# Miniprotein binders against q9lnl0, part 15

Target 1, 290 residues: q9lnl0
Amino acid sequence: QLRHGFYEGTCPPAESIVGRVVFNHWDRNRTVTAALLRMQFHDCVVKGCDASLLIDPTTERPSEKSVGRNAGVRGFEIIDEAKKELELVCPKTVSCADIVTIATRDSIALAGGPKFKVRTGRRDGLRSNPSDVKLLGPTVSVATSIKAFKSIGFNVSTMVALIGGGHTVGVAHCSLFQDRIKDPKMDSKLRAKLKKSCRGPNDPSVFMDQNTPFRVDNEIYRQMIQQRAILRIDDNLIRDGSTRSIVSDFAYNNKLFKESFAEAMQKMGEIGVLTGDSGEIRTNCRAFNN
Below, E stands for the ipSAE of ESMFold2; O stands for the ipSAE of OpenDDE; V2 stands for 0.75 times the mean of E and O plus 0.25 times the DockQ between their complexes.

## First folded at step 13 (miniprotein)

Design p2a (at its last look DockQ between E and O 0.71; V2 from the best seeds 0.00; counts 0 for: pae O 2.7 > 1.5)
Fold by OpenDDE base, look of step 13:
Structure p2a (fold): chain B 290 residues (1-290), chain A 87 residues (1-87)
Amino acid sequence: as target 1 above (290 residues)
Amino acid sequence: SPEEVRQKIDRLIRALQEAMKTGDPTEIMKLLWEVLDLAWELGDPEVMLLAYEIEEALFQFWRTGDPSKLEQIARLVEELIRKLQEE
């Protein structure tokens, strides 16, 4: 079973090593937080937090990573570096799944987000199949979103915290919000800015959080209220009666948001985990042991 | 309800057919995302995977401007319509 301090008896420096690696990367590139958040989410919501997303495709076998929806996921080098260091001091002990969980937690804290504890003891999965990848799009309805999140044990409040919280950092490609650029309900000034930014070739990216794109805070919800949400799903959260009040609460209470986001992250990290003798401890996070 | 689902499917099929006449990639994308929502509700992985494939092609079109992607999208959308008709 998952527990706090799982590695205290087997690899005492486990979390410290991961933390150091994350810090070093974050210090050089603050987008690390957004990268790891997306990585963990895309891993966890697809057949659980089992590091299946980390498997590289081979000529013989495709992987989850090869799916278009996972295009742009970054931070694999961070996980690799942490794993390399861990294997030197604690060989075949710390799972890749736990590394992702710990790394993401630490990156959130570095970005000014909530500090929270995570239980460890995850094992790495033995399956990475593209056909398992089922992710919601950026224009998904709130009702559909609620159903999807409910199916993995998230209530509405937690869903709002996770969606908004995840979008408080990072970028979105212009191709993901073409509907918003044409939306008359979007803030006209922002719409004009985005039209200009998106004129460039090669599908430019913009910050989802236009004000504090490197900080994990409640600013994204304030922007939702202001009709300045980039992605349709974020705009839908403030427009839908089932989520509007939650958005409002988060917008006006950063403490509440941070607490809710911390809880959401903890729950997300424990979706469909393997424990005990299930799965394996990979020595290379990009490949199964056998 | 099953009836509501059927109505939604029929609407999407008609909308996709209309979008194919105009060839507007933005409109197709909007409809694809509705299809993805529907596929999620239906639990149909085949429809979902096909929608993802079309989505990827659309993204590539916007990134590269390659007109051949539009042809690919058209073929895939036709396939999607066929699959939806079978639901």
Scores: ipSAE 0.135, ipTM 0.597, lowest interface PAE 2.7, mean pLDDT 93
Fold by ESMFold2, look of step 13:
Structure p2a (fold): chain B 290 residues (1-290), chain A 87 residues (1-87)
Amino acid sequence: as target 1 above (290 residues)
Amino acid sequence: SPEEVRQKIDRLIRALQEAMKTGDPTEIMKLLWEVLDLAWELGDPEVMLLAYEIEEALFQFWRTGDPSKLEQIARLVEELIRKLQEE
């Protein structure tokens, strides 16, 4: 029931409105791409792409946002702004789940990543429970990561594209990679630089892609090959025999990476979607309808 | 196998108990990530949720230095050990 151009008859400006809102935020703050990538991933891998992550907790009812792993997800105001404009033009028409999907796609293109079509027609979920959150940590083994991605329908190549694509932009706090700083196999110049950066107070952060931190490109895979990966999971991808050749393929072929990342993002955006008469079209993305 | 899983659980419990004696937040975080991976394999959302809560408390401690976060972490780690023992 998902299709390209789902809103052509019911809200013709839908995708252009989302695109303009995303561009305005991105133009002022290039970290928007990292924020939206994380938002979509955390929404989609937890019971499907139904915008359940967007629901605010109340004093009486926790939500997925109540879980510590989601405490750092940001960018919800971008979705809110798009939804507000869409409700003025096309009341109760464009789902929050579709806004997240379209916004993330557009932010990737703005950051120099692939341009790709997404199908639309998602509806918004009616459930947001902390117990549904099942996200793995930054030191997960490749074997466990493969099992996790397989459980949501992704092969190893798709997994490597999503992990690297999600880390070609964005930051990691020093507390997440102390094992890397101690690793004698890590590039010695970067390791020394990180030791200095991490001496600051309040758990400082560094870019995961040391060369092109605001661009969606294959540079993260070149960093992995050079022993410059910031996170343990990224270093594991170049060291593990099941993923090593895929990392190499992406590192030496930016076009292949971009095509693979686009396909992976399209597939991720369709996990467990609600369509037809399932779910709802929220008027406020932060709350279920009455 | 069930025996391998039981041995991993027992090792994690002992390691968490030792980390509690020292109060070393870095060691607790490392063990939490191992617990998280195991809980995912077992399909145990209660343990995963508790691990996430401890993880966030550790991040807040590192960002603020607030000693009340250490008290929260200690209580939550004790709860985590109890849940792992009931496995």
Scores: ipSAE 0.606, ipTM 0.848, lowest interface PAE 2.0, mean pLDDT 92
ESMFold2 (binder alone), look of step 13: mean pLDDT 84; pTM 0.807

Design p2b (at its last look DockQ between E and O 0.56; V2 from the best seeds 0.00; counts 0 for: pae O 2.6 > 1.5)
Fold by OpenDDE base, look of step 13:
Structure p2b (fold): chain B 290 residues (1-290), chain A 87 residues (1-87)
Amino acid sequence: as target 1 above (290 residues)
Amino acid sequence: SPEEVRQKIDRLIRALQEAMKTGDPTEIMYLLWEVLELAWELGDPEVMLLAYEIEEALFQFWRTGDPSKLEQIARLVEELIRKLQEE
């Protein structure tokens, strides 16, 4: 029951309000795009796009947010601000799940990525359980990745678009790619640079896209070809015969990448959504109603 | 093939046993990622859940520095090895 213009009759300014909030934050901090991309991914692939990730843990019960895999997720304040403004003009109307979807879309466009439409009408879930958080590590094989993405409705091309596209912005902690630093096949100059960067205490972070870390573009795939992928999974994409050609295509055709990434994002945002009378419309994105 | 899977399991068991001797959390994490991949391939939710539990404990250890988490991790890894041996 998702549709374009879902809020046209109930909250006409819904998308514009979210867009304005996102822009204001993005203008001050370009990392917003990476933050929201990760937020949406970590929400959507865990029991669907139902804003379960936004729930704060309480003394009574933990939430998905309390899981170590989600420790680095950021951007909650953006969603909160958008929700606050929406509740003033359209009380109890726009779901937190839709806010995340719209906000992420807008942030991608601001970062030079593709502009795409999203269908709205998502409702917020009623469950946020740490035990539901099941994510593969950065060293996963392509074959396993394909199976995982297939289980949520993604084909190989869309998978490559989403993985690479998501890594074209943002950072990775050094602990996630120690295998790459030891990999003799990695670009020697980059390997040396990373060894130096990772010497610091407290698990330093580096840009996954070393060239355009604030832009959503095909640069990450070019780096894969150059043996400059940071995460093992990204390097595996160019080495595996089932995905190599796709990586190559994206590396040499930014338009194709952007189109594919747009499609991937649209599809991701619709994984396991609640519609109609299912779930709820939260008034506070960090807590269930009652 | 079943034989290849068995070989992978045996390798992981040996690697985990060795990692337990060194007590290097980073090495354990990387092995857990391989275990998760294996569990996914096998469709074994019990192994998968246990691996995630260990992973969570590792994250908690890195965040807090609580030595008690290392003991917890050790116990859980031993349990994981046992489960893998039963595969």
Scores: ipSAE 0.046, ipTM 0.515, lowest interface PAE 2.6, mean pLDDT 93
Fold by ESMFold2, look of step 13:
Structure p2b (fold): chain B 290 residues (1-290), chain A 87 residues (1-87)
Amino acid sequence: as target 1 above (290 residues)
Amino acid sequence: SPEEVRQKIDRLIRALQEAMKTGDPTEIMYLLWEVLELAWELGDPEVMLLAYEIEEALFQFWRTGDPSKLEQIARLVEELIRKLQEE
């Protein structure tokens, strides 16, 4: 039931409204792309792209937001603003899951990444359970990462595109990469710079892509080849025989990376979707209807 | 194999117990990420949720310096060890 232009007949301005809201936020704050990429990934890999992550907990009912790993997810106000405008124009028509998908696609393009079409027609989930959150840490082995991505339908090439593409923008706190600061194989100038940066109080953060931190491009893979990856999982991608040729291909061919990342994002946006009469169209993205 | 998994669990339990004696928050965090990987392989959401809770408490300790977080972390790590022993 997913198709291109799902809202052409029921809410013709749907995609343009989302695009304008995203642009207005991005124009004020370039970190919007990193925020929306993380939001979509955390939503889609937890029981599918059904906007279950957006549900606020109550005193009597926890949600996926109650899980500490999701405490750093931000940008929900962007989705809320788009939904509010869409409800004025097309009541009960555009799902929150579709807003997240469209918003993330548009934020990637704004950051210089690939421009790609997404299919729409997602409906919103009726459950948000903390026990469904199954996210792995930054030191996960390549072997386990391959198994995890395979369990949601992704091959190794798609995994490498998503991991690196998801880290070409955004920051990591120093607590996430202390093993890298101790690694004698890491580029010595960057390692020294990070040691100084991480002396600061309150767990400071650094950009994961040291060269183009606000652009979605293949630079993260060039950093991996140069022994400059910030996170252990990113460094493992160039070291492991299962993944290193893919890293190399992306590092030396930005067009290949952008096409692969676009395809990977399209596939990720379709994990476990609800369509047709399944699920609901939430009026408020933070709460179930009724 | 089941024996290899049990050996990993036993190693993690010993490492967590030792990390509690030293009180090194970084060592605990890295062990939690190994626990997450194991719990994912076992399909155990209770262990994963507990690991996430400890992870967040560690983050809050580093960001705020609140010493009550250290007591919370100690209690939760002891609970995590008990759950791992039940595997």
Scores: ipSAE 0.790, ipTM 0.914, lowest interface PAE 0.9, mean pLDDT 93
ESMFold2 (binder alone), look of step 13: mean pLDDT 83; pTM 0.802

Design p2c (at its last look DockQ between E and O 0.42; V2 from the best seeds 0.00; counts 0 for: pae E 2.1 > 1.5)
Fold by ESMFold2, look of step 13:
Structure p2c (fold): chain B 290 residues (1-290), chain A 87 residues (1-87)
Amino acid sequence: as target 1 above (290 residues)
Amino acid sequence: SPEEVRQKIDRLIRALQEAMKTGDPTEIMYLLWEVLDLAWELGDPEVMLLAYEIEEALFQFWRTGDPSKLEQIARLVEELIRKLQEE
């Protein structure tokens, strides 16, 4: 069973250890928030928040990491560092799934986003199969996106909070938005700037939030209203009648966005969790226990 | 409806075949994303995995310029077309 303060009796410093490790990485590299947001999302929506994404492939067994869509997920070393410290203090106690959840929560707060509590008590999954990866692309229709989020228990408002909130920080490579630079409805100054930026070698990247790229705030929704969304999925949110008013509400009310994003992140962190005697507590987050 | 799904599949197959003739990797990528949406709705993980593999090969081509990636992409797109035809 998930509860607040699950480790208070078995590993009292658990959350503070994770928080310190995350802060040290974030202090050196503000892109940590984007990395951890993507990691948690890719883990949780693929058969639940069980840290299955963290499993390294072997020559005999591929894993979720073997799927190309997960090739760009980073930040695993932050989870490893937290786990190593936790294993010294509280052997075989704090799950990798809980570390991901706590680390992402803390990184959001560091980036100026909402501060929210998470329940803990997750155990680690015993399965990491490439065929379980079902992630949609950046040009997905709003209708298909709504179906996908509904299938994991989320309504439309939660979906808009997660998509935009997940994109208020971080970058997109030019290959992901070539349709946008050809779209005459896109803000013409930004479109011209992006065409220039994307001429560089090695598939350059741009910030998805052109104004506050390192802060978790509602600016991405203002960008959507101004026809400055980088990804097609984000532009679809302002163009589609089923999501348009929600985008507007978030754009004009940062507090509403932050509260909605916090609630959405809390719910996402509880998808399909393993508790009690299910799963395991990995000693190494990259590998199943023997 | 099954007929509407089949028509979408046939359109995507023809578009993929056309994109391979021109050799336009951007066109292939955008068609892959349409394929992903369809495969997700149909619950077809093999098609999704192929699409992800082609997507990664395209990223590697754009980042490195390695011509062996173009050959890999062509083989995988042909396999994807076969999977879509075998419905």
Scores: ipSAE 0.595, ipTM 0.853, lowest interface PAE 2.1, mean pLDDT 92
Fold by OpenDDE base, look of step 13:
Structure p2c (fold): chain B 290 residues (1-290), chain A 87 residues (1-87)
Amino acid sequence: as target 1 above (290 residues)
Amino acid sequence: SPEEVRQKIDRLIRALQEAMKTGDPTEIMYLLWEVLDLAWELGDPEVMLLAYEIEEALFQFWRTGDPSKLEQIARLVEELIRKLQEE
């Protein structure tokens, strides 16, 4: 089972090593937080937090990573570096799944988000199948979102915390919000700005959080209230009666948001985990041992 | 309500049919997202899987520019329309 301090007896420096690697990358590139958040989410909501997303496709078989929905996932080099360091001091001990979990936690804290503990003891999965990748689209309704998140054990409040919290950092490609730039309900000034930004070729990206795109904070919810949400799902959260009050609460209470986001992250990181003798401990996070 | 769901299905079918005439991948993608939403509402895994398959084909087309993907998309969308008609 997962527990705090899982590696205390087998690899005492495990979390510190991951933390150091994450810090070094974050210090050079603040987008690391957004990258790792998305990585963990895309891994965890697809057949659990088993590092299946990290598997590279081969000539013999594709992987989850090869799916179009995962095309923008980044940060694999961070996980690789952490794994390399860990294998030097604690060979075949720390799972890739745990590295992702620890790394994401640390990156959130570096970005001004909540500090929280994570239980460890995850093992790496033995399956990475593109057909398993089932993710919600950017225009999904709140009702559908609630249903989807409920199926993985999230209540409405936790869902709102996770969706908004995840969007408080990072970017979205223009192709994902074409409906928004045509939406008369969107803030007209922002709409004009986005239209201009999206004129460029090759599907430009914009910050989802227009004000604090490198900080994990409640600013995204303030923007929702201001009709400044970029993605349709975020705008839907403030418009839908089932989530409006939660958005409002987070917008006006950063402490509440951070606490809720911390809980959401902890919950997400424990979705469908393998423990004990299940799965494996990869020596290379990009490939199964066999 | 069941009637509202039926109306939504019919609208999406018509929209997909129209999108197929224009062949605009972007329009198809946004319609697929609506279909996915509907499929979640209906709890229909077959529609979901087909929609994801079409989405993947669209991503492949945008990434590679392979025109054969457009043909694949067309076939799959026709199948999707058929499935929606059976709902």
Scores: ipSAE 0.350, ipTM 0.721, lowest interface PAE 1.5, mean pLDDT 94
ESMFold2 (binder alone), look of step 13: mean pLDDT 84; pTM 0.810

Design p2d (at its last look DockQ between E and O 0.31; V2 from the best seeds 0.00; counts 0 for: pae E 3.2 > 1.5)
Fold by ESMFold2, look of step 13:
Structure p2d (fold): chain B 290 residues (1-290), chain A 87 residues (1-87)
Amino acid sequence: as target 1 above (290 residues)
Amino acid sequence: SPEEVRQKIDRLIRALQEAMKTGDPLEIMYLLWEVLDLAWELGDPEVMLLAYEIEEALFQFWRTGDPSKLEQIARLVEELIRKLQEE
């Protein structure tokens, strides 16, 4: 069963070790928060938060990493470093799934986002198949997105918190938003800036949060209200009557956003978890135990 | 409804066939996202996986300009059309 402080008796330094590893990486590279947010989301919505995403493919057996939508997921070395240190101090004790959860929580706080507790006690999955990957595209309608989030137990408010919160940091490549720069309803100054940026070679990228790209805050919702959202799904949130008021509430109340985002992240981290005698505690996060 | 889904599949097949004739990678990408949303709703992992593979090949083409990616994309889109016809 998940509980707060699961490792207090079996590996007392577990959370502090993960925190130090995450801080060291974040201090050198502020994009770590975006990387870990994406990693946790892609892991949790695919058969639950069981670290199945971390399994490396082999020539004989593909994994979730083999799927193109996961090709841009990064930061696995941060999880590896934390796991290596934890195995020295507490062998076969702290799951990779818990490391991902704790690391993401800590990276959010480092980026100015909410500080929140997570329950621990997750075990690692025994399966990583490409066919399990079910991720929607960036032009998904609000209606389809609501249905997808409902299928994993999330209401509309949680969905808006996760979509905006997940996009308050990080980048999007120009190929992902060509429909936006052709949209006359988009803020004309930003549209012109993006057209210029997208003339660069090799499918350049832009920050999804144009003002505070390295901070987890409500600025993305303020940009949505100003018609400055980069991705179609983000713009749809301010245009659709079922989500418009929630976007406005978050845009005008950073505390409400941060509280809602923390609650949403706590819920996401508990999707379909393995506990007790299910799954395993991997010794190497990239491979199943023998 | 099953008939509405069938009509959407048939429209996507025709649109993909048309996009292959024009060779417009961006049009293919937007159609893939529609296919992905449909496949998610139907719970069809083979179609989803193929759509992801084509998506990645398109990104690699845009990032590198490697013309071999266009040949790969064409083969994969033809396979995607076959999978959709089997629906």
Scores: ipSAE 0.444, ipTM 0.790, lowest interface PAE 3.2, mean pLDDT 92
Fold by OpenDDE base, look of step 13:
Structure p2d (fold): chain B 290 residues (1-290), chain A 87 residues (1-87)
Amino acid sequence: as target 1 above (290 residues)
Amino acid sequence: SPEEVRQKIDRLIRALQEAMKTGDPLEIMYLLWEVLDLAWELGDPEVMLLAYEIEEALFQFWRTGDPSKLEQIARLVEELIRKLQEE
């Protein structure tokens, strides 16, 4: 029951309000795109795009947010601000799940990525359970990745678009790619640079895309070809015969990548959504309605 | 092949046993990621769930510094080894 223009009759300014909030934050901090991309991914691949990730843990019960895999997720304040403004003009109308979807879309466009439409009408879920959080590790094989993404309806091409596209912005902690630093096949100059960067205490972070870390583009795939992938999973994409050609295509055709990434994002945003009378419309994105 | 899978399992078991001797949490984490990959390959949800549980305990240890988490990790890794031996 998702549709374009879902809020045209109930909250006409819904998307514009979200867009404005996102822009204001992005203008001050360009890492917003990476933050929202990760937020949406970590929400959607865990029991669907139902904003379960946004729920704060309480003394009574933990939430998905309390899981270690989600420790680095950011951007909650953006969603909160958008929700606050929406509740003033359209009380109890726009779901948190839709806000995340719209916000992420807008942030991608701001970062030079593809512009795409999203269908809306998502409702917020009623479950946020840490035990549901099952994510792939940074060293996962391509075969395993394919299987995992297939289970949520993604084909190989879409998987490559989503993985690479998501890594074209943002950072990775050094602890996530110690295997790469020891990999003799990695570009020697980059390896040396990373060794230096990772000497600091408290698990430093580096850009996954070393060239355009604030832009959503095909640069990450070019780096894969150059043996400059940071995460093992990204390096595996170029080395594995089942994904190598796709990586190559994206590396040499930015238009193709952007189209594929747009499609991937649209599809991701519709994983396991609640519609109609299912779930709820939260008034506070961090807590279930009572 | 089944033989290749068995070899991988045996390697991981030995590696986990060794990692338990050193007590390096990061080494254990990387091995867990390999175990998760294997669990997906084998379609074994029990191994998968146990690996995630250990991973969570590791994250909690890194976040809180609670030494009790190390004991928990040790127990869970031993359980994981037992499960892998049964594969």
Scores: ipSAE 0.476, ipTM 0.791, lowest interface PAE 1.2, mean pLDDT 95
ESMFold2 (binder alone), look of step 13: mean pLDDT 84; pTM 0.818

## First folded at step 15 (miniprotein)

Design p3a (at its last look DockQ between E and O 0.02; V2 from the best seeds 0.00; counts 0 for: pae O 10.9 > 1.5, placed apart)
Fold by OpenDDE base, look of step 15:
Structure p3a (fold): chain B 290 residues (1-290), chain A 87 residues (1-87)
Amino acid sequence: as target 1 above (290 residues)
Amino acid sequence: SPEEVRQKIDRLIRALQEAMKTGDPTEIMYLLWEVLELAFELGDPEVMLLAYEIEEALFQFWRTGDPSKLEQIARLVEELIRKLQEE
């Protein structure tokens, strides 16, 4: 069962080691926060937070990582480095799933986001199947989104916090928001800017949060209100009556957003976790032990 | 390769110069990320530090909205360009 301080008796330096590794990477590359957020999300919403996303495909079998929807997920080297150090100090003790959870938490805090605790004790899964990857697209309706999040135990407020919060940092490829560029309701100046930016070859990327793309804050919600949301789902949040008030609340209350986001992240990190004797503790996060 | 590195440097310089014309802080930040990566590859701590200084100024601008910070950023970016030209 998950608990705070799970490793206190088996690997006391577990969280500090992960934190140090994350900091070192973050200090050199501020995009680490966005990378880890996406990594954790893409792992957790697909058959639970079991580090299945970390498995590399082999000649014998593909993995979740092989799926196009997971293209561009980054941060694997951070997890690997943390795992390497942990294996030296506490061999076969700390799961890759927990490393992802801890690392993501720490990266959020470094980016000015909320500081929150996470329960640990996750085990690594034994399955990584491309067919399991079912992720919502950037143009999904609010109703569909609500249904999807409800199925995993998230209410509407938590959903809004997670979606917006996850988009407060990082980039989106132009291919993901072509509908927005053609949307007459989008801020005209931003639309023009995006059209120009997206003229480049190889599917350029733009910041989802145009103002504070490296900070985890409520700025994304203010942009939603201003019709400056990049992704359709984000724009839909402010347009839909079921989520509009929540967006407004977050836009005008960063504290509320941060609290809500912290809660959302904690909940997300506990989706479908394996505990006890289930699964395994990988020695290499990219491969099953056997 | 050294040639590839030089091409990257030249590209970044041109991009920074263009960004200075537009004055778009977000664009500058994007380029700073690339500069930081480059600086890491080159092992140039001076470029890295300058990029971080610019980043901090950008953050201050975003936090305060003080237009005077944009002038500071412009000066720092010009300095960055000069340093890159010396590579």
Scores: ipSAE 0.005, ipTM 0.258, lowest interface PAE 10.9, mean pLDDT 91
Fold by ESMFold2, look of step 15:
Structure p3a (fold): chain B 290 residues (1-290), chain A 87 residues (1-87)
Amino acid sequence: as target 1 above (290 residues)
Amino acid sequence: SPEEVRQKIDRLIRALQEAMKTGDPTEIMYLLWEVLELAFELGDPEVMLLAYEIEEALFQFWRTGDPSKLEQIARLVEELIRKLQEE
C-alpha cells in the first residue's frame, strides 16, 4: 500500500538522498526537470509506475528502451546515482520506481514549480515489453488524447494540466513541429524565428516555453492563448471547445495551475503501482534481479 | 464505424505511397503520427511498433545526415503499407 513517509522506519534518509542527488545534477544542468518529467510520464503511462522504462535491452531481450519513441529519454544516470547511494545506506530497500517519483517531484520544485508530497512504497516491475508502449505523437487530436488519458483514469482537466505542465520546460526538435511553422495562425514573429532556428543541421531544437523555459509555471498556457504554442497538440488545446476554458483558467491563474499540476503529478505517480509483495526491489535499476 | 476505419486506412496507404514517391521525410513522419493514432484506436501493437521503428530511423537520419537511413526507412514504410493492407 502506498503511504506518505513509507521509508521513515526502513531508510530514514531516502528522500533526502534522492533530493541531494537531483539538486547536484539540476544545479549543473537545468534541463534535468524536463528529462525527469518525460521519464516519469513514459514510465507511468505504460503499464504503470514500475520503472519498467529503466531496463536496458540485452542481445536476447528488447525492452521499452528499444522502442524509438523512448530513444530520447534521458536522465537515467541520475536515478543510478541515487540508487547507488541508497544501496550503500539501505540495501534492497528503496525501489527504482520510488526514486523516479521522488526525483521528479524534487526537480519540479527546483524549477519553481509546486512543492508537493508523494506517497511511496512502489516496487519495481518484472517486465519491460516493447509492445506495451502506446505513446501518441505531437499531432494527436484532442478527442483521441482525451480517450487515451481517460483510459488511464484521467479527466480532461488533469490531461490539460499534464500536457501543458509537461511542456512548460524542455525542448522540441524541429522535426516535431514543421506543421506549426507552416500555420498562418501562429504568431508571425515566432514563426519567422523558428524558421531560422530550424535551418540548422542535425534537427535542431527550441524551447517549448519561449519565455520561461527553465521554470515550471503557467507560461505555456499564456503562450497557447497568444498563438505561440510550439507543438500541434498544445495549439489544439486552445482551439478545441472541450479544453479551451481550462487552458484559459490556467493561463490567468498560476496558483490554480500549480495546484492542478501537483494533483495531476500525484495521480500519475500512482498509476498501476506494484506494492506489498508484488514486483521486486531492484539492486540495479537497469536490470531485473537474478 | 468499420467503414470509417477502412476509409482512414485507405487514405493513409495512398498518402504513404505518395510520400515515398516524393521522398520527403517530414511528410512520412507526419503520416506515421496519424498511423499511431489509428493503431491506438484499433489496439494494434504491431503497427505501433513498426511506426516507432520508422520514427526512430527518421530521427537518426535528421540527427546524423546518414543517407543509409533513407533506404531503411523505405523498406520499413513498404512493410507498414503491407500491414495496413492486412487490416
Scores: ipSAE 0.777, ipTM 0.908, lowest interface PAE 0.8, mean pLDDT 93
ESMFold2 (binder alone), look of step 15: mean pLDDT 73; pTM 0.629

